# VHH binders against o26223, part 231

Target 1, 191 residues: o26223
Amino acid sequence: MKLLWTSQHIKVTVHIDGKVSKMDVLEAIKTRRSIRKYQDREVPEELIDKILDAAMCGPSAVDERPWHFIVVRNREMLEKIPEVHPYGAMVKDAPVAIIVCCDSSLEKIPGFWVQDCSIASQNILLAAHSLGLGAVWTGVYPLEDRVEGIRRLFSIPEHVIPFSVIPLGYPAENPGTRDLFDPDRIHLEKW
Below, E stands for the ipSAE of ESMFold2; O stands for the ipSAE of OpenDDE; V2 stands for 0.75 times the mean of E and O plus 0.25 times the DockQ between their complexes.

## First folded at step 14 (VHH; framework vhh_7nfr_2)

Design P114
Fold by ESMFold2-Fast, scan of step 14:
Structure P114 (fold): chain B 191 residues (1-191), chain A 124 residues (1-124)
Amino acid sequence: as target 1 above (191 residues)
Amino acid sequence: QVQLQESGGGLVQPGGSLRLSCAASGFKFSRYWMSWVRQAPGEGREWVSSISWSGGWTYYADSVKGRFTIARDNVKNTLYLLMDSLKSDDTAVYYCAKHIYSTKPKTQDEFDYWGQGTQVTVSS
């Protein structure tokens, strides 16, 4: 049985002269939300570098680490993404987007690159959130028209598969937090 | 080393059927778009059909639409062309071709590897 009422614990993320204050890992995971509205404000290259560093720290099947990343800041290129990704309309309004790709030449176990690129994508979302930014995962793989469109738009080689497009920026919305814990999905010792 | 090897061609009467196969090796077949391209005697190359890497998307030339079906088996690394209601105009050498890009090719130079071809002759 769940309690009908619990005490609220409000966390504050503080920005000090562009630096993000500390957020604990559990709070980051629980408070990260998809952000689709961005301030008209550039994201410093240092923050993108930190996000990509974090993205590459994820576990991968047999340590294959097949991920590659394209950083898109060019306004003309960002404006073209919605033309090949119909549900990526917010990308054109973002100051920057990261395209997560799988280099199939680095794949050691067939098929596990999907999990590897999912882990990298989630790490981008969490790292962005921890740094006071907002981001959203827009799906590319396994939708073949989107894969083809993104590949052509960014001259991605055939041995590389675009997996996700993640626009990010300083948030212009605050959707609040979600309580998603469902004990009915937890089975002890057996199904 | 990339290799594409076609089979299944032969002599067939008008209205007949053939099934072409292309065995692929030396690359991750399941990651690439594949095409069938034909060349009739004394003619240039004509694109026939393309299939996406998953098999979810197929495209056909107007001359073969409704008569030919392109298919693939990513477990067996094999591309197929099922040819029904064959006409004398379908007489050609049929080539299996690997795409450079994961999109429908717009020109013949968007293929990086070709098979040796298999002859299809439709005659009485």
Scores: ipSAE 0.000, ipTM 0.118, lowest interface PAE 17.2, mean pLDDT 84

Design P115
Fold by ESMFold2-Fast, scan of step 14:
Structure P115 (fold): chain B 191 residues (1-191), chain A 124 residues (1-124)
Amino acid sequence: as target 1 above (191 residues)
Amino acid sequence: QVQLQESGGGLVQPGGSLRLSCAASGFKFSRYWMSWVRQAPGEGREWVSSISWSGGWTYYADSVKGRFTIARDNVKNTLYLLMDSLKSDDTAVYYCAKHIYASKPKTQDEFDYWGQGTQVTVSS
């Protein structure tokens, strides 16, 4: 909520194909795309640390901050994710993935952990984009087969709920831009 | 590059105890499931126990439940098998194995790397 009360924008430095670009917040939001094809290049730990720092800065209901993160770089483990996640085929080709989890013991207000973990997931996507990386949110919760499959693969205890799997890497595709603005979804003063 | 080296085998009396170790190198040990598999004289390979990457999940063959404990030290990259109340039927070569599946293994085909083995002989 503090970020929503500022009149200033935040500028981020992005590395794109060896070039460094500055991107403001609106540009980052509008140009972020789901990236499912990655270069065969390692992502430096420094960039993962920055992404996770950003993930933990999201607003959280009653400041419960229930998120935990598993960073997966192991090729064999990444290759097993598609076995339990039908739409996670691209994960096996990514140099790294982040699994966003909820520690239910940290929940202070019932049900809001879903929104908290969604915020953390979106911050990962935006932070990755701002750093010249591509990522995609693959859904885990609330699909029971995926939740239990991911739990089994990564030895996640029963009080912790895997929420999303986010593969990321340097982009090997450019899906281009989309014009998503729809004024018919905006109502002035009343419906 | 992957290397698994077992130690700690030997001759022990029935009812005795042994601690087997497996030193792992050439891979990120803390990220992989590990297993112990044994082969008795004249018999096929028998899965004994598996442990998850974190040590939080362990599985045991019915023949060893309550007597054996599998453990790991991810700082030292070492897998252990603590064997209590040993029986003559436990006589076998014990192999450290890197597991390729997250679930409980059932066959030798579920392992991609094996150590050289360490002999355990329960007397009489």
Scores: ipSAE 0.000, ipTM 0.100, lowest interface PAE 19.6, mean pLDDT 83

Design P116
Fold by ESMFold2-Fast, scan of step 14:
Structure P116 (fold): chain B 191 residues (1-191), chain A 124 residues (1-124)
Amino acid sequence: as target 1 above (191 residues)
Amino acid sequence: QVQLQESGGGLVQPGGSLRLSCAASGFKFSRYWMSWVRQAPGEGREWVSSISWSGGWTYYADSVKGRFTIARDNVKNTLYLLMDSLKSDDTAVYYCAKHIYTSKPKTQDEFDYWGQGTQVTVSS
């Protein structure tokens, strides 16, 4: 008998301005855009795994790594997210969403879990973009109604805090790139 | 240190059922993909099933698909294999295996710890 999966090397190719390009780190950072429209295509589990691996590679305060992730593919569950998150309407149209959570029992230094989960969320966005997917960070924490709504919807225990909901899929829009460099925000050696 | 201890094997007739358990300790069980691998007498190891750290993803070898169910309890740090409609060719020692990384396994050989195995014999 044969085993069902073997080692596989995945090379990432991203479409930028209609051209297929291999994306380095700086290019990924500069060309990532919030994507809210998705193709009717399933995202392979291998890509979700790569994204979550990248999310867990972020730095955290005192290496506390308090993040947990809920991966939602169930259509009925995705359709309920906009009921508790008013700016999450696009989530119902996504093939998958990742909920970034903080397990407060893992917190070693008070309050830094917010930065930790922000880093994990951004790594999800960058990894998705590098893999040819589109994603958007929809905010949950610190908005109490959203936190409690998401907690109830996904049976999240009270010591765990839902931080963000990130729908993702193959992009059905290309908003283009932005030139955001502002040298007036850079001060040399003093204010 | 890391320990994996299987139990629940035994002798059953074809068409019977067994539930295997694997008690895990010494690592953050909920962070790792876990697998069941079997070895029939005189044969190499055959991957049977894998389950993601969350239990949200499960994979099965074609030979057991539709008959076996892999499950986990992250509170009890226990991995399960529910075996239904057992056939004589399911006879093997069944091993609980821990994946090396917290990411999804890329190969059927990405295991760093194994249990001692539990014998399943299906015969008439």
Scores: ipSAE 0.000, ipTM 0.127, lowest interface PAE 17.1, mean pLDDT 84

Design P117
Fold by ESMFold2-Fast, scan of step 14:
Order: structure tokens, then C-alpha cells, then sequence
Structure P117 (fold): chain B 191 residues (1-191), chain A 124 residues (1-124)
């Protein structure tokens, strides 16, 4: 019976380090690193849902919210991404990837969809980090070959533009944090 | 061409043990989650156990938890199911299945390839 394949008692318990799960916003921003090595550990659907909820909460120009997301868990599809994205080799090693797209029919102000989708992409990275996952932003737009390659691979309509591919999973590396504060880039009152 | 071939089934008395093997070929075995699925006479398919591509993560159906152990050998491209404390209710054809996704399956549609199956009969 198909019912033998599903259970109301299917619960995946994710053990998140208490320090990671309790980080504040500033800590999350400062400690997030690009992660390109992943455990083969399952990423529960509920964590993907939380990440996408956070992605859609970003500000957008005139509230156009042009973003659409493709969640890729299919191993054969993940294996094909490096064929159309030369710097996306790590995607085949991830248990899941999110493709951030812009539906141009939802654009209300020309050109701001790039900023909108950048905000959504960054929110995915921060949300993933806050949930004990690692992720990396691999660029698609504005590289025409990558845009068309990803479009064809995932059957994306012509009016939709793939913006970024973000593989994510439980980290299998710890690159540490960076001290990037540079006071010479801060100008008081005038340039 | 993807091929999955099970072996190791047979007749065993209640409380006995069996080891099932599944020889995999035609795909990058080490990159995929794998499962064991069984079908008892007159019943639908029941998911039994899943293992991640490295073997680091395993999942079991409540009915077999503590009695069965899933394992894999990525050098030999072989999936195993070690079955202890067998019960009459474990009588079924056992299938090796290749996952579409890196996760515990929710439906049969999350497997793209299946073996031919191996019969396990637990009887006095």
C-alpha cells in the first residue's frame, strides 16, 4: 500500500549546535562563510521552508517581489549543474540547491530585480547559517552562457531569469571567520 | 544502463538472521542514497531502510528498527541489509532501490531504479 511509504510519525530531528542556533543577527552576518563541502546528511524539508520564508521577507523595489525559487534535490540534476556552470563543481556534492530566479513579468521598476534577487540570495545564506547549514552563492546572472545553460537544464521559461544557484547542506568544513572591518572605507560628512 | 541485483534471501526460522546484498552498476553508486523496500504477499510496498551516499546517515522503519542494519561498500558498489531476530511478518520480497533525492523517501516515486528482488521467508 502507498500508505506504508508514508508515516505521520516521520520526524527528522536536526541536532543544531546551541551556539549556532542561538546566534543573534550581527553574529550571523559576521560569522557566515561560503561553504563548499557538505555532509551527505539529509536537509529536512522544514529547514528549506524556513530558509525560503526568510528569502521572501527581504525588501524589494516598490514591493515587486519578483523572485521565484527552484528547489533541486534530484541527484542527476545536481550532477548536471557543473556542465553549464564552470565554477559550480561543489553543487554536485550538496544534498540540495536553491535556484533564485526573477519573473520579469512581476518587475515594476526596470533593473531593480537584480538587487531584489541579491537580497533574496543573501537571506538564503544567512538563514541557512542560522539553522546550522552551510551554503555558497554561485553566480549565474549576468553571465549569458550560465543564464541560458541553467534555463535549459531546469526548463525555465523565457520571461524568467535564473540569478544564482545556492547549494546548501550541513558543513563538512570550517573556514573560520574573517576580520574585514576597514575604517579607511568610512568617510565622515564628506567623501 | 543502471542495474541493481539482490541476493542472500532464503528460508529461515523465526529468530534467525539473513544478510542481503545488492550489487549496483551503471551509475555513480557512491553519489546516491540507497534503500531497501519490501513487499509482503498481497500487500503494497513498504520502505524498510535508507542509507546516505557515504554511509554516515541511516534511517529505519519503526517495524525493523533495532533488528536490521543497512550498510554499504562504495569500493565494491554493494548495498547490504543485515537482518537479525527475524519474524514471520518480515516475510516478503526485498528490493534494492536507488534514490532520486538525498533524503529519506516519502513516496515510491522518489526511486528511479529497482532491483528484481530477493525472497525472504520466515517460517517455522
Amino acid sequence: as target 1 above (191 residues)
Amino acid sequence: QVQLQESGGGLVQPGGSLRLSCAASGFKFSRYWMSWVRQAPGEGREWVSSISWSGGWTYYADSVKGRFTIARDNVKNTLYLLMDSLKSDDTAVYYCAKHVYSSKPKTQDEFDYWGQGTQVTVSS
Scores: ipSAE 0.379, ipTM 0.745, lowest interface PAE 3.4, mean pLDDT 88

Design P118
Fold by ESMFold2-Fast, scan of step 14:
Structure P118 (fold): chain B 191 residues (1-191), chain A 124 residues (1-124)
Amino acid sequence: as target 1 above (191 residues)
Amino acid sequence: QVQLQESGGGLVQPGGSLRLSCAASGFKFSRYWMSWVRQAPGEGREWVSSISWSGGWTYYADSVKGRFTIARDNVKNTLYLLMDSLKSDDTAVYYCAKHTYSSKPKTQDEFDYWGQGTQVTVSS
């Protein structure tokens, strides 16, 4: 029997199962693009777990691994992120977002947590791409207003610094790939 | 593994109210969109309402807007449908359905699992 719809505001489309392409590391790095438009599909918890596992595998200065992650699925909370992050408008349309944070109490070498959290953020983007998802990095640190806005919104303790907000979902756009290789930026043996 | 069990149906007079419940087990209930779908005698299935995993988003068919309220309790793994101002046209078997992913099931193929249904009859 067929499902009857009574509202014209509800799109009637067939939901296609998200298939994950097999790709090597270089292909994943070269074909990953920032994705800001998402399908109306929830991301399974299992995929988020795989992404966070990959995030925590990144190198860190003196193995300090200062990262903590907040997984946001609550629609009302996702809608509030653009209020404190002006360039995070797409977050309200994403099914989930990951907030990458630094616990400063875990820092062994001053200042390297920025690099540590950058590496974790990139691993999230690459892992998401490898699993058939789209994501975009949006900056929080070092912009004080964004840091404090995100901290208040998610009850983040004073010793923890929100670093980035990464919305994720099944992509609803395909921007194509970029050829970014620039040999003028490579210097042999000296400047 | 996945089980959905509806309850709360019955005979009610026009203008009355009823509260349906759906007890869910065998999956992480708090992570999935849930829906109510009904089938009236001699008619096909009709989508009634959907609620997001968080409860932050709700959607209703035009035929029930303002009269029905969908709700969930993620601690108790229970989905609800609160039905007010019931009309004879609301007479149907009501099914609890688990979404695969999307917020608004488009076809039967967008539901992983269905309950057995509970009968609602609005008549004097």
Scores: ipSAE 0.000, ipTM 0.120, lowest interface PAE 16.8, mean pLDDT 83

Design P119
Fold by ESMFold2-Fast, scan of step 14:
Structure P119 (fold): chain B 191 residues (1-191), chain A 124 residues (1-124)
Amino acid sequence: as target 1 above (191 residues)
Amino acid sequence: QVQLQESGGGLVQPGGSLRLSCAASGFKFSRYWMSWVRQAPGEGREWVSSISWSGGWTYYADSVKGRFTIARDNVKNTLYLLMDSLKSDDTAVYYCAKHIYSSKPKTQDEFQYWGQGTQVTVSS
């Protein structure tokens, strides 16, 4: 009897309202979009921790894992990012941003840190999307003026290179999913 | 709306041949793996054959290897099954199946079946 069972027993209730979207990996990859408009809502620290955990799980050349992350929630600091990053205007409106950095002292083979930090950046975007958040990758490296601007703004040491700035928050826009599959770019057995 | 319309079934003698067609509409046909699945009287569904989005990869059930050929025409949005050397055990309703995702299917549950299928009867 469901009615008697419900009234007699303490249930562990899992609330769906406000819960992050559940999607498989392929769905997450195919439906992730760059989000540049955010709700005026705080992103819980627990979600940022999950995103950064995912960022550090990427493959890395000879397992050098050179990435470091700066989490920026300070409104004054977020408002200064567009002054040193011309295409980062949306960062002013984000509740939080993650700066992906390379600690060059951890680099084991020259140049592969760029790929390592790109992998970490993509994992941040996918993890954010899977958790119901929106994010966008704004480029810093290899543009010297942006690298130096971000370095000065966040007191980043000389041996550490800022790679990307990723604002994130609850999305205030819903750009439709893109149909990006192009079979002309797939070659079977030979070019 | 996604629609798959099977045709080409009928009554044929053992050792005979049939060509099944499936006209697809309502989705980008050239992006999806397509399959043929059959159901014999009193039996469960049996996967018969699959073809990749480009036609470059084809797979066949052991029961039909060497006798059936799966093909597609991405310009006409049509899937084909060419059946040679038909046996009484090939008697079934044949369904054209679209994969749920544009990727290769992992299980039979990832197929979508549309319409009533086409009846193939192999009898003397």
Scores: ipSAE 0.000, ipTM 0.083, lowest interface PAE 20.3, mean pLDDT 82

Design P12
Fold by ESMFold2-Fast, scan of step 14:
Structure P12 (fold): chain B 191 residues (1-191), chain A 124 residues (1-124)
Amino acid sequence: as target 1 above (191 residues)
Amino acid sequence: QVQLQESGGGLVQPGGSLRLSCAASGFKFSRYWMSWVRQAPGEGREWVSSISWSGGWTSYADSVKGRFTIARDNVKNTLYLLMDSLKSDDTAVYYCAKHIYSSKPKTQDEFDYWGQGTQVTVSS
């Protein structure tokens, strides 16, 4: 079943043997794609722990590190996310999702928590990719209806703000490569 | 206030077993990596074992691998160290240490709080 199993991989060697294959940082950044289709296959807890460890390594304004994470594996809970997040339909098909949150009591400089949680979210995406998984960032903040919906669904306290929902799984799609470099967006020394 | 309270230490014969506990309070225990660190008389601190926030990851010093097991109960806010096949070299004060996030399960020096310690003495 060589023909069937290879068609579902982004990179066959990386996907089936991601632990052995080393991807340098630039290659990881350039080849990471949003993945919205997942295999019906469990993601080991050890990989989720690695991803969350990487998420917490991001730079943070005045080292405030306001991020918190909810790991959702319960199928019934995953199936409820699209009810409060219209563009999160793929979450119900993922084996696991991570909700990135900000604990506002940890915020030292007003407004920088958004950047902190964005950095944590991006680290989750890159770490997942490096481990042979696929993920996508689905936006919650700053859309008030989504923030409140996710808060109520997961019993998130008022001082904590849900920022993003990131479904994860083994990829069931291969969107291919991108060329996004645009020199018109680079200005030398002045606008 | 963050508090870590160790218990379960004592005198035990070589080859014996002991179970250490650490009761945590004043923080959301289930959100943090936790470690056991020991200090023998006249020696520096030696990292023994670490466990991830979920319990899915554990790591051990080479000196205790196969003999010690680290575990946690996130409902009871308690960290455990199950010590088997104890040797005289395991004699030390054992400290429960709260680690604030980590990408590495080995010898983290980013501990923001320590317990008072519990004495383990292995002798005939």
Scores: ipSAE 0.000, ipTM 0.123, lowest interface PAE 17.5, mean pLDDT 82

Design P120 (at its last look DockQ between E and O 0.03; V2 from the best seeds 0.00; counts 0 for: pae E 14.5 > 2, placed apart)
Fold by ESMFold2, look of step 15:
Structure P120 (fold): chain B 191 residues (1-191), chain A 124 residues (1-124)
Amino acid sequence: as target 1 above (191 residues)
Amino acid sequence: QVQLQESGGGLVQPGGSLRLSCAASGFKFSRYWMSWVRQAPGEGREWVSSISWSGTWTYYADSVKGRFTIARDNVKNTLYLLMDSLKSDDTAVYYCAKHIYSSKPKTQDEFDYWGQGTQVTVSS
């Protein structure tokens, strides 16, 4: 057992069984918020690697795994994204962004890549949150102007479809948690 | 208070050229996409051209592509439309418009401020 003492407050940190507690998956899901303000602080490459590993752990239709990821740290490129992504203004202020893409040559059944890349995108958000980072999903597909704009900016070939842009960094805001459970959305046995 | 003031319109012969200007004030001009929209007599408004906040991305209606050039000067807070090879069908009042969301608008609801317009008349 460990005790922390301060002049104004008593803090107790408990190391039961010698393990440091990790964020529970249900807690991560319930407490993750879209973060649009970031500290002027670089995100270590190892954290990006962990986030991308988590992104690729998602299920995909027929195990097609159609995803590709572009990691963007270049300031000039980050500053250009908002010109083709009208709700992506915060991207220019992020230390890094991840672009989730579909390689259509990997599709095994048409159109399910949207679900596949959505799963990968959500895993990025959850993994970032669990690592003490904040992120937000900014939509690209199916908005044609955004898709073409991002494709041009990053030299993405025509058979590859940019799906989302996810800026991330150490959060500079705390919007708090929400209680969104709605039992009227639950139907037992039938509608 | 946002203000957009167009100038440079006039009467021109077919095949002629004009340069329209739009002086912008009351907002951070370099943060917004801008557009030109025109309205011919007795008709609704027609989107003409849009330009990104940096000037990197430009878009044109099919009816003006290859003849009109949109440009901006973020130091002087001014939007331009260079019109070449003018046709009688280009006769209209031309409006400078500020985007609400910096996306390329499909409707007038994507703009929150308009200029007073400048008349362009192309006649024989």
Scores: ipSAE 0.000, ipTM 0.171, lowest interface PAE 14.5, mean pLDDT 85
Fold by ESMFold2-Fast, scan of step 14:
Structure P120 (fold): chain B 191 residues (1-191), chain A 124 residues (1-124)
Amino acid sequence: as target 1 above (191 residues)
Amino acid sequence: QVQLQESGGGLVQPGGSLRLSCAASGFKFSRYWMSWVRQAPGEGREWVSSISWSGTWTYYADSVKGRFTIARDNVKNTLYLLMDSLKSDDTAVYYCAKHIYSSKPKTQDEFDYWGQGTQVTVSS
């Protein structure tokens, strides 16, 4: 074979389960659904690394980037999450979960860490979906009992606030997409 | 509290077959990946096969792929290894191991409990 050099950009395509997975941003946003049923199939470490890279690419107030992440793969620890999170029953059925945390020592502007960690959480959901995985955001902050339960379970220091628990895996359900566009919520030029 | 007990080992001729069993108790067996790991005389431990908690996903070492089949019965809390076309190099103590993670193990430290082992001897 003859090789030629060109001024052409290299195209990167992700192959998932032997199939080409290439989803544009709008398709990812519109088709992402909360997934609560997972195959017990292995989730490669490389996919978790890609998801966390995407999470850290989110904007943050005054570039404070206060997020820290705990990757939980330990089966016994995943089994214990529903004991401290009543709406996290599905976490024990996931092969892995990510706990999004705020390190309050990194906060530069009061209160915006909630928005920062929300952006990181959503990026995890979108990145997981784009890679052929399913995930769901289970709320921790601002529910005091859940915050303290998760803190104790994972030995999280007092200056760090657990924000969300996101179980993920290969989907074992396929919910249809939702038509959520509501033009009555759009105001032109004035209210 | 957690116990893993292997059985089904023995002496077999090259080309023969054996079925190993591992009886599990003291944990929710149906929620964990399980593996078979073997140790030949004077050698280190070698991972043989893993199975996901539903039994749908299986992984095999290249040395046994196509000859061995891993299976599980979540009602009986039992793990199996069906060994066909046995070779002298398959001679080892076979251990049942409980996974910490839902993944193919990278090291033996990714198992939290091990059985006592069952001896398989393939005679020439």
Scores: ipSAE 0.599, ipTM 0.840, lowest interface PAE 1.9, mean pLDDT 89
Fold by OpenDDE, look of step 15:
Structure P120 (fold): chain B 191 residues (1-191), chain A 124 residues (1-124)
Amino acid sequence: as target 1 above (191 residues)
Amino acid sequence: QVQLQESGGGLVQPGGSLRLSCAASGFKFSRYWMSWVRQAPGEGREWVSSISWSGTWTYYADSVKGRFTIARDNVKNTLYLLMDSLKSDDTAVYYCAKHIYSSKPKTQDEFDYWGQGTQVTVSS
């Protein structure tokens, strides 16, 4: 009795008809999950470009747009990231990672770069999901050891602050959907 | 209100040692990089040293490297500068400065708050 492990191919119905089924924005937001397991499959450069385009479309304080992005595909470098990022173990298994950074010289209002880079990071996650990829936000800033580790590993200048590492790939897991709506967190007019 | 108060300056002989302190208040001290900057008579302000949030990263001017040690106590909200092997050229008012950015400073404009300074005089 050959137990046919029916690899439940999560049919990401990539509709073959070249039409990237346009996931609407609400669907993307509601169905996005952190993905930490990836297929042994390369991510096309075109998809990365789209993701980065989305990353740069977010608002920033007084339009300062302080973000920079390092795209990492080198396997050796991907494998080194977990050495300096204790919660980045999945990065070594990803075909690509994006490191979101802040150029402090571009900051116009002190401190808002964290919000700017957060927005960029979230847009990366949403865009990836909408394109049929899985991703996870691994925080670097404000943990000094992680910041230094990533800085040294990628020779990031002192005025540039690594903010997040986001591994990307085709999902090899399906964590399901969550209902995170909590009406107790909503206050009308007053607390 | 943000306050920085330096102390520990004084008169010392060449080769002597001093420990400067900067008491910080009015902000979350552990969330900011801190620096020491000095100004000698008739000269401009010179960056001396910087330290990261937890002290993992320290930076020094070439003029003080190997002689000065920057440290911080985030529980006490205090910045320190240990100065060894002092030279006459180290004579200056030393200022504690709060960073705007979480990086080694490039210019003086990257500090938003300064202390009043403490005088260090190295003389035989």
Scores: ipSAE 0.000, ipTM 0.268, lowest interface PAE 12.6, mean pLDDT 89
ESMFold2 (binder alone), look of step 15: mean pLDDT 82; pTM 0.838

Design P121
Fold by ESMFold2-Fast, scan of step 14:
Structure P121 (fold): chain B 191 residues (1-191), chain A 124 residues (1-124)
Amino acid sequence: as target 1 above (191 residues)
Amino acid sequence: QVQLQESGGGLVQPGGSLRLSCAASGFKFSRYWMSWVRQAPGEGREWVSSISWTGGWTYYADSVKGRFTIARDNVKNTLYLLMDSLKSDDTAVYYCAKHIYSSKPKTQDEFDYWGQGTQVTVSS
């Protein structure tokens, strides 16, 4: 049998403001900032696909991978998110948002879906940053009013739990980087 | 029950064009990468093209780049392969294949369902 499937000639080019952007993993982790102001410019579908692929590559407890994602580009829907999420005001100004959800029917170990969805959310933020986009994690779970509000707004089934709302776009702000290393939080051999 | 049903094959002259369709049912089509794989008489399967769940990412085998276009319609649950500038070497049974995972495939072991195939014959 002949499946010429692995590592063929794949032509993928990413341009950000006319440039190819690159940063290593440590640089991406250290320089990622929450971005709440976005340019009035659409994010290409290809970049969203790449971000979601990265989101699904995170480790998952007993490989349950319970995450599902809703991609929201509809302006009217984005404008309604602040009505059910008090700290989601910036979402109305974003060209797109990703809602990270847990399908509880896929849960193998009780409670670990929170860690799974947190990992997926962080991968979205890092992938977005590496692609020249800005994003911010706005919390939904475990706040019951936000969970129910988001569920109703996006017709999310009863067995699915909305976890986070992540607006993203090309950044219209440039916050400074932070040096967060604190050696007092590192203990050698004992507390 | 997952079903994949190809159509659109037939006899065509070299340099001609053909459109293949694959009707999908029994799974959430819009969640999965889909592929076209072909098999020529007496040969093994050859991967032709893949498309992401949204249609935003497409990949092609070197032998078909610039001639074939993969597309999907997530409302109609249909996968397409638009074949242009057909050559005798394109003669094969073309299969629609569903990926095991929603992510980009890496090996032949990443398909869990195949259609019955549709025959494409390029005459000369």
Scores: ipSAE 0.000, ipTM 0.126, lowest interface PAE 17.4, mean pLDDT 84

